# Ledger of designs, part 27: VHH binders against Uncharacterized protein MJ1408

Target 1, 350 residues: Uncharacterized protein MJ1408, of Methanocaldococcus jannaschii (q58803)
Amino acid sequence: MSREANPFKKMPTILMPDELMAKALRRGEKVANEMRQKELPWLLKARFVEEHKVRTIASVVADNLQKVIDKTPPVRKLPKFYQEMVEVLVGIDDFKKSMGAFKWASELVRKLGNEYARKIRKARTPQQAGKLRKEFVGRVKSILEQIHPEMAFVAVAREKLKDLPTFKDLPTVVIAGYPNVGKSTLLKKLTGADVEINSYPFTTKGINVGYIGEIQMVDTPGLLDRPLYERNDIELQAILALNYLANLILFIIDASEFCGYTIEEQINLLKEIKDLFKAPIVVAINKIDLVDEERVKEIEEKLKEVGIEEILKISADKDIGLDELKERLKKIAIKEFLKDKDAENKELEC
Key: E = the ipSAE of ESMFold2; O = the ipSAE of OpenDDE; V2 = 0.75 times the mean of E and O plus 0.25 times the DockQ between their complexes.

## First folded at step 14 (VHH; framework vhh_6qgx_2)

Design k04 (from z04 with D101Y G104D; at its last look DockQ between E and O 0.01; V2 from the best seeds 0.00; counts 0 for: pae E 17.2 > 2, placed apart)
Fold by ESMFold2, look of step 14:
Structure k04 (fold): chain B 350 residues (1-350), chain A 125 residues (1-125)
Amino acid sequence: as target 1 above (350 residues)
Amino acid sequence: QVQLVESGGGLVQAGGSLRLSCAASGFTFDYYAMAWFRRAPGKEREFVAAITGSGGRTFYTDSVKGRFTISRDHAKNTVSLQMNSLRPEDTAVYYCAAVAYYYDLEYTPHEYDYWGQGTRVTVSA
């Protein structure tokens, strides 16, 4: 079962009007040269050459524009995560408008190609045939220039969207907690395989993705590991998009405080994340091998006061409690994933 | 190894009933939407019915609405298609298909990840 790619990676390079016209003219001339090799009377040959040149130019331009439409997923059909990213990075309405312009231009160029091909078949002289072909080319250039702003917009949008992270449509657990609480060690222990690093907007550390069977585990260094009041509006929007990805939050607490943050500071971050995300939260109290039982009980009591019902006690370094944690995460994440899936299907129903 | 194995096809007289079954193995069944497609002689594959991973929503092509019922059994990892009031036009090879649900239910065969080998259904006049 292979990992699926970012839906925007299949978008073709967007040619600007001059580039697309030059491509079409080169291919039109190649076809014209092939047609000139035929043994035909000079008027019939002139009409034949110009007609096929027009049809080729129309096809190259129209097919190129249509290919962009065909290779770009409809934004409203994408998972909500990607819909939010499109809105944040480029704007959904402008993106949709631009796809409409590509469709309009493609259809118009094809229509004009047919019209001018018919006129060329009726040309009485080679000069008339050539004049009609030149007129057709001029009209195609005008159409492409009319949609130049939309072509430029889509080119910029493609550059912004092609590097979005690749997430499978699977039950997903997002790991959170301060730096050095053991998140990376735990992720490696739970997944048992090399973790893939993916870029994510507004963090230089990216995100780490691993798997337990078909459960997608996501670690968010630099994103959910500091107080949220330090973020600007755009960064917060990118964080809020994670609500559409996360089926379950796994929050890691370092019982020893060797991470450099007190239990109170760690619980304050937990409260912020609890308020920000809709997904249920499981808390793992890590590094229990470094503290006595009384300390762990104190932490557990504070967590219950905050409203946390799912609490596990582990040591990632000592392999304590990891099998139970793994099975608990799978059960909850699968349940929540299926509920979210059915809610989204009802939203899209006519 | 992922496998989808259809069964329950056969010859039936018009107005009769058949129940198709599709046994799934080699993947976590609960994560996948399931669908039935059919291919009549000389035609392309066409969508018949689909059911979401949870079983909460079902979809049908217009020509089978009210006659066919899709269902799934998570304990047995099976999808079934109960076909009632069969017509000669229902004659086709029926295929079971599975897709990891990303976007919306898909009606195009190219969007499905896994396919069975098909089971023949013949409805005599």
Scores: ipSAE 0.000, ipTM 0.142, lowest interface PAE 17.2, mean pLDDT 84
Fold by OpenDDE, look of step 14:
Structure k04 (fold): chain B 350 residues (1-350), chain A 125 residues (1-125)
Amino acid sequence: as target 1 above (350 residues)
Amino acid sequence: QVQLVESGGGLVQAGGSLRLSCAASGFTFDYYAMAWFRRAPGKEREFVAAITGSGGRTFYTDSVKGRFTISRDHAKNTVSLQMNSLRPEDTAVYYCAAVAYYYDLEYTPHEYDYWGQGTRVTVSA
């Protein structure tokens, strides 16, 4: 499935049992009224009216439920990122179970519609035909009531999932670092200020997405900007989900420490991120304009000690080193993207 | 023929309470939502409250939240509006409405199929 859009955006509004039933009954009645205009013998007319009413009601209910199924992508077919998001936000098993209930109900109602339509055709009296219709409606109501919890679940799930950010299927660089290290500034400078803000369920701060040519840059304020021990379990899972998006991690260090965090603290965060992500890491030492060269060298040495190989020196504010950074990011991100795609294809073949 | 008959309107002092009732008859279908609308002098008809067919969900306009309660009795095919803490601004003709179809119960009047004749509620200062 193309990572180009949130796959859940197409999910329709979930009607609760009473809403759906009302809709179905109204349509049924409308059809019935039309049928009542036909010039038929009394019994035949009654059967005809009730049969069409039943069929219409069944169709409306079943089709509505089926539409939800049709417009909801199977979780297994989703990109891994979205699969993980489903797990984190609603639970995959519960989601599947609930969707199963929709399927069950849709099929059953359709079956019952046919069954009762046949019975009505054989009704001996108008009263019998009416009784059969009532019985049918009662059963449909019961079925919908039975799946009401699942309907409610899916409704809530829809609300949560529809707001997931849309990522393009492009080489993706995820930006990490403490607050105020210059992530936003850097993103704007690299992307030409063409940054889209998307809601993310796990943070009050939106996700920032920008593009450098065919490279997608993602800033996740509130997720990768503090130590892991400060995160709750849901946030941790969300962070882990980013592994499925990130082809490259860009970690930003503030050389000046004006962000309020020491170099040691920043490096510690870097270590944590390095351990969490499989993607390679590029470190950009930012704000070099605010410190002397000796300090920058010291920081670089410390980064090397922790196994960082790709280190760039930049000043986002002063537009220093940005072109080099941009080229390096493109090169590595594309390489990793292709590698990951190949790996995914192999997994699908197995 | 579907008929909706409102009752319970009258004159009440500010801060007082009134209970409106609407009796529904003649429906050819078993499941319908019901609502109350009101029309104040010189104003357009506005939504007040609604309740789903099952009675499981209720909706209110903001101005009446916490003061008004809509309920229904399925056995009697009635819908009621308990109005507490009445204000002069609540003065209006109140209409009962019914519909067999709804997505959201905060409907405009044209979305309802059946209407009562209305009952007048006057709240004095």
Scores: ipSAE 0.007, ipTM 0.338, lowest interface PAE 10.0, mean pLDDT 87
ESMFold2 (binder alone), look of step 14: mean pLDDT 83; pTM 0.862

Design k05 (from z04 with V99I; at its last look DockQ between E and O 0.71; V2 from the best seeds 0.00; counts 0 for: pae E 2.3 > 2)
Fold by ESMFold2, look of step 19:
Structure k05 (fold): chain B 350 residues (1-350), chain A 125 residues (1-125)
Amino acid sequence: as target 1 above (350 residues)
Amino acid sequence: QVQLVESGGGLVQAGGSLRLSCAASGFTFDYYAMAWFRRAPGKEREFVAAITGSGGRTFYTDSVKGRFTISRDHAKNTVSLQMNSLRPEDTAVYYCAAIADYYGLEYTPHEYDYWGQGTRVTVSA
């Protein structure tokens, strides 16, 4: 199973009741006109025309509704990341209910189509055949109006979910730290030119995805770069979804404080992220070229006091310490990925 | 809040009949497929029967085909299991379950959204 495709990207456009009914009626009338050209006795022609009109309308409506179901993955089978994103953006219960509504309506329209087609074959007059078809159409309209709220919900859900990022099923490192600590520069230096910008909920800057061999690097500007108290509950839940992706957190500290935040403020953010995520944390002390060795040592000691054991000293701008950082990230991320993959497989087997 | 409440369980002699009922509330009943599962002493929960949201199709495990009939009442929001020609092997706690996000029959209990508390059925030899 791969995370390389957004499971919602293939959802079809959701037609509203009037739109779907209009589509079905147009196709039904086209079939009716073709059938009217047949050389049949007048009663048999009326039965034939109305029966095929009913069958066509039923198929167009039911197939359209079923297509939405077929091209939308069941929430219960999604990876945890996407399940959490459905909850955050639209609500899992309402999403599941809406798929049930589409299924119910599709099945009922097919059932009614068959029932009315059989009644039309027994019609004694052309007028009775036409009346039966009109009754059928009225019932289909009623069914569509009944599920109108669910159709509208799915249309909105599609717009919110279709642009979710796709992540490869690879060991993943999520980068955190205040703005301007050098996260994007470091990402480019570690991964080269293969950085892709993707949309993500609650950030207008998107997320940056790059690779070190088979290690997926994710930078999240606007997400893991400010205190949690500045986030509402929905934003926090979207941030927490990253827990299902992250095998390792790389936290960047700006030793120079030119980012605009004191070391104390940066360490406080680190503590919040440490509490938020289950993944191990590697801290990179960046911009060591702009401060003396004593200052870097002081920062390192403060990090050890907070419980950080993996500390690297770097300058992204000056290419200092990047090879060692890269190797350490690979080792930890792969180890954690394999542990998570084994646990995930056992859960699916239950 | 969502509730599934089973009733109709009890003690019956082999060859006898029971009708189980499950009252549903707190969700849009028609949008859910309904199923009966059972758990015999010392065994895992197993699929017995299911009915689609529209009521158009029913499904049964092989051991109950021809003996059990699942039905649903749209107006009362109930699903029923008519159990005829009961055997001692049918002794179990019977559970009502509901699932909305379905594309076909689900035999796996973990896939179902809502569960009742169960009703006991004992079939004496």
Scores: ipSAE 0.545, ipTM 0.848, lowest interface PAE 1.8, mean pLDDT 87
Fold by OpenDDE, fold request of step 18:
Structure k05 (fold): chain B 350 residues (1-350), chain A 125 residues (1-125)
Amino acid sequence: as target 1 above (350 residues)
Amino acid sequence: QVQLVESGGGLVQAGGSLRLSCAASGFTFDYYAMAWFRRAPGKEREFVAAITGSGGRTFYTDSVKGRFTISRDHAKNTVSLQMNSLRPEDTAVYYCAAIADYYGLEYTPHEYDYWGQGTRVTVSA
């Protein structure tokens, strides 16, 4: 699985029982027609036709179900972020169960196909051969009907999961801050405007992903830009999932307060983010071009009182302090990324 | 609530036979592969046998091949392990486990979703 794509992107469309059965029957009939062209005694011909029909139907159904399995990543092999997405969006247990149904049905249909093929080979009359084929088809239909709820579940799951953002396995910086503090502007400036917009089920605005060399920058408009008490449970889960992506949090403060939020409000949000994320935090005081040096110093002091150690002064709009910020982000993100990778490896060994 | 309850363990002489049973409840039995694991004194839990959800395929560790047979009853939601020609080295606590692994059966315990409490099997010389 390409490390660079949404793991669920390759999941095929799930055919419902009727659709899958129709497909299988069509193919079976096609093969049967071909077999009918053979010059064989009447009984042998009948056996031959029905056997091949049964085998084809079995193969089509079983292979289709198997294809879904083959193209669906195992949850345990997914990055933690995507595991969490499965849990939040559909539930891991239900997902696994449903996929288990696919496997069960696939195996059973193959088994039945073989069994009925053998029986048909021993049929004493063409009518008996036909009856056995009908019986087989009935059983296949029954199996598919049994797993219909699970098929439906996986279909829905696919729709939810296929549009998840694509993250690279790189040191990742997640950007946080109130609306209009300059997050988007900063992201564009840092990445050279090479920003990809990805859909995220939890936001209407999507996720912005950019790159600064070997580090990944992620902006999540609408998620990390409001106090937690304003978020619903689903949003909270989505936010928590970002913990599995973030090696570093970049929190942006608007020094000018033109964003509509006071420094105090912004710092309060920072505190919440700090408590929510395990990753270290770098604070960028933005829009320093719009305030005096004394004000910036005051803000810096307030940040220090809250326990922020890494503080940079910038103006995204005026390209002030961006190089220093970039270097600092790279340094810390890479360090944390390596640390996290080591920790993951140790967990796998236990 | 998911439950796996093992039974059938006990004391048996070398060369004897036991049949272990595991009753499953609280989940869709047919969609899960079932397995037996065992833990001998002073050793780690090891794979013994497994059977797919459909019952179409079985897997065994090499040391039990030809002696042990795993089977399942879909109507009763049970998995069984027939153990013949038992040896002292088969002495262990035997655990029933279930896995919804749609890629294949795993031989490592950590991948299984549900576990029983175990039943003790002691084979005397």
Scores: ipSAE 0.803, ipTM 0.932, lowest interface PAE 0.5, mean pLDDT 92
ESMFold2, look of step 14: ipSAE 0.420; ipTM 0.809
ESMFold2 (binder alone), look of step 14: mean pLDDT 86; pTM 0.887
OpenDDE, look of step 14: ipSAE 0.780; ipTM 0.926
ESMFold2, look of step 15: ipSAE 0.534; ipTM 0.848
ESMFold2 (binder alone), look of step 15: mean pLDDT 86; pTM 0.889
OpenDDE, look of step 15: ipSAE 0.768; ipTM 0.921
ESMFold2, look of step 16: ipSAE 0.374; ipTM 0.782
ESMFold2 (binder alone), look of step 16: mean pLDDT 86; pTM 0.885
OpenDDE, look of step 16: ipSAE 0.792; ipTM 0.929
ESMFold2, look of step 17: ipSAE 0.519; ipTM 0.844
ESMFold2 (binder alone), look of step 17: mean pLDDT 86; pTM 0.889
OpenDDE, look of step 17: ipSAE 0.769; ipTM 0.924
ESMFold2, fold request of step 18: ipSAE 0.354, 0.446, 0.313; ipTM 0.779, 0.807, 0.754
ESMFold2 (binder alone), fold request of step 18: mean pLDDT 86, 86, 86; pTM 0.888, 0.885, 0.886
OpenDDE, fold request of step 18: ipSAE 0.797, 0.791; ipTM 0.930, 0.930
ESMFold2 (binder alone), look of step 19: mean pLDDT 86; pTM 0.891
OpenDDE, look of step 19: ipSAE 0.757; ipTM 0.914
ESMFold2, look of step 21: ipSAE 0.477; ipTM 0.826
ESMFold2 (binder alone), look of step 21: mean pLDDT 86; pTM 0.888
OpenDDE, look of step 21: ipSAE 0.798; ipTM 0.931
ESMFold2, look of step 23: ipSAE 0.492; ipTM 0.825
ESMFold2 (binder alone), look of step 23: mean pLDDT 86; pTM 0.890
OpenDDE, look of step 23: ipSAE 0.749; ipTM 0.913

Design k06 (from z04 with D101E; at its last look DockQ between E and O 0.70; V2 from the best seeds 0.00; counts 0 for: pae E 2.6 > 2)
Fold by ESMFold2, look of step 14:
Structure k06 (fold): chain B 350 residues (1-350), chain A 125 residues (1-125)
Amino acid sequence: as target 1 above (350 residues)
Amino acid sequence: QVQLVESGGGLVQAGGSLRLSCAASGFTFDYYAMAWFRRAPGKEREFVAAITGSGGRTFYTDSVKGRFTISRDHAKNTVSLQMNSLRPEDTAVYYCAAVAEYYGLEYTPHEYDYWGQGTRVTVSA
């Protein structure tokens, strides 16, 4: 599989009614001036000029609206991650309604252009031809003003959606845990290089993406680092979208509690994340160099009581246990990724 | 709240006519394509007819072409299905449906956003 691009990146800038009308009128006048240079009888020239002006204005407006439709992927065909992001950020129903308005207006403008062009061909005077063209322009302005709210909606939607992260179609590990448990240090150690920051809704810190070979590692500061009761429904929906990406959750516990959260608080967050995500969870007990062995064993026992089977003991600062962690993450993430691919293949057979 | 309410169903003899109507509310009617589907006893819903949001194009399944006419009234927010030369095989529950369609008109039920409750049409031999 090659990399997927953000499906909304190609959306064109959305023109407002006055902007689109002005563009169409300028193009129509340019065509009209070219046609006026023809040596024709005055009535035939008037018909010819006004007809071409109407056809040009109709084409510019209708094609601009249609271009927005053509460059906007159908929501129902998007990967589930992006479908969820459309719902969270703008609302799928309002998005579909607004695109319907663009289609309606494009078709109607094209229809009116054809109707008025035919009427202009039958005009009895140059004044009648000009009146028909003015009437057509008025009708187009009215149609654009009617869909102004939907044009504005799509413009806002474009701004929200165009900067969504592009995730590779790779086995993916999502990292969770309270602030200061060592997530960023561990990510750098595991990936071997500085991670890249990507935009994500509802966090000003963005998300950090790094790689272990072909394993995509994602750290989500501001998303999976505080209790769910502190989140509104919209934030929770954005977090749930990560279910469509994550093959494995890596939860990091600070054994020393120097992060500012007790082991009980950290385990409570773990339980919330476990209930939220379908992916299996690996827990890394970090900073084991700062606590005695008995304390680490107590933490391990508490983790087993809440149903965690994959537990590793590490110190990111001291490079303890990182090779084993890396190999375990790769094994599980690849296994879960392939299991998902196998399920998709069996569904296609049926 | 979005509502599609069908009316005009009933019992009619073969060769007769019925006019179905669907009243739409709770959404911007003009931005939606409207369609009629039907479900015969023991069968799945099947496409009957559709009309674009602008009203400029209409579509029909082959078995009803020339007999059924779909139309819409943008002032009253209604879509109608005029059914002429009815046959016993037209017996079904007829459903009104709406889709905010901008990609292409859909012939499959799962792509439609809103549905009515249906009106029964029975055509006696």
Scores: ipSAE 0.412, ipTM 0.792, lowest interface PAE 2.6, mean pLDDT 87
Fold by OpenDDE, look of step 14:
Structure k06 (fold): chain B 350 residues (1-350), chain A 125 residues (1-125)
Amino acid sequence: as target 1 above (350 residues)
Amino acid sequence: QVQLVESGGGLVQAGGSLRLSCAASGFTFDYYAMAWFRRAPGKEREFVAAITGSGGRTFYTDSVKGRFTISRDHAKNTVSLQMNSLRPEDTAVYYCAAVAEYYGLEYTPHEYDYWGQGTRVTVSA
């Protein structure tokens, strides 16, 4: 099911042991108070009250932990991009382990609740019933304390993962190029100004997402706009994760060099991107309105020398060549998307 | 270091019984579901049995239902497979596996996080 949103957004706030216990105890007491209103013999009443208190506490704790599990997507079922993001941000193994702790605790508390409820029903004195309750509560506290590190981990993980960008399961074009080459302008022109800004944990500039029909366009300011050697290891991993998102790379070259980067520098970046990504690359020579035709031809020849086959000449500012670019992007992105989907399906069958 | 060490394999006659054991170390045992897989000669690794982290639920492949019993000891960090009424078709290398459990048990090997080296079970006709 192509999840149209960040799958982690639904994760609930993680209550720490003290908070969860406090909540459970409050609810337990509330229920106990209600039960105290029943007209029963003294011993029966005491049993009844303590039993319901225990059951309530168990339920609150267990259900809370289970809710976290239920609302947390299994990493293995996530798109590869998100899987990689989990790995980069928190570690998949640690994440799984921690979620396992939730499961363990939830089941154990539920089991204990039932066990102690049964014991309380057989209590010979109100004091015994009360003692059993206390024992139960102590055990629950111990369980929560035991999984406290994992709870803390998941809490932190949630904070990191909830801010992941939302991508649709659509043919996706990732835009790359140096700053000021006209990426943003192009994106706006192609998508009709319906650009959504999403946070990305590794960049302060966010991610720009737009749509051209059924094609998703992604601009990653700060990620694919400078040489890779300028990136730290985490950023590099984040960039690599885009490989799982990108069906096509649109690389923008500023023909005028007014962006502050020479054609050579821009081509060098292109080479790096080409080596990094599996997806095919379309190069758009932008700002052709600012240079002569000879210069554009020179740039085109240089691009061909580095193995670029798909080259388009455009001016985002002057709306030159945009329709052709749009059609070409659609054609290639859809093709690649289908290819990738087929490949994924085959992997799932083996 | 995570370790899963299987034991209890050997040669047994058809109709006989074996008890496999797997000792786990290097990870929080209680948070993991444990499973047994087996690989027969010329066949792919297949799921045999699994038990949840809490030990509350068990799962079996159809061919071993009623004959095999998976159990775990939390105090000893062990998982066991009692195999009764063994058949020649049960001949395989049996592997212990662990998976962090939060959604449920998986039946596919690739989803498991840790594996033992395996113990050979041979059932003679």
Scores: ipSAE 0.440, ipTM 0.788, lowest interface PAE 1.2, mean pLDDT 90
ESMFold2 (binder alone), look of step 14: mean pLDDT 85; pTM 0.879

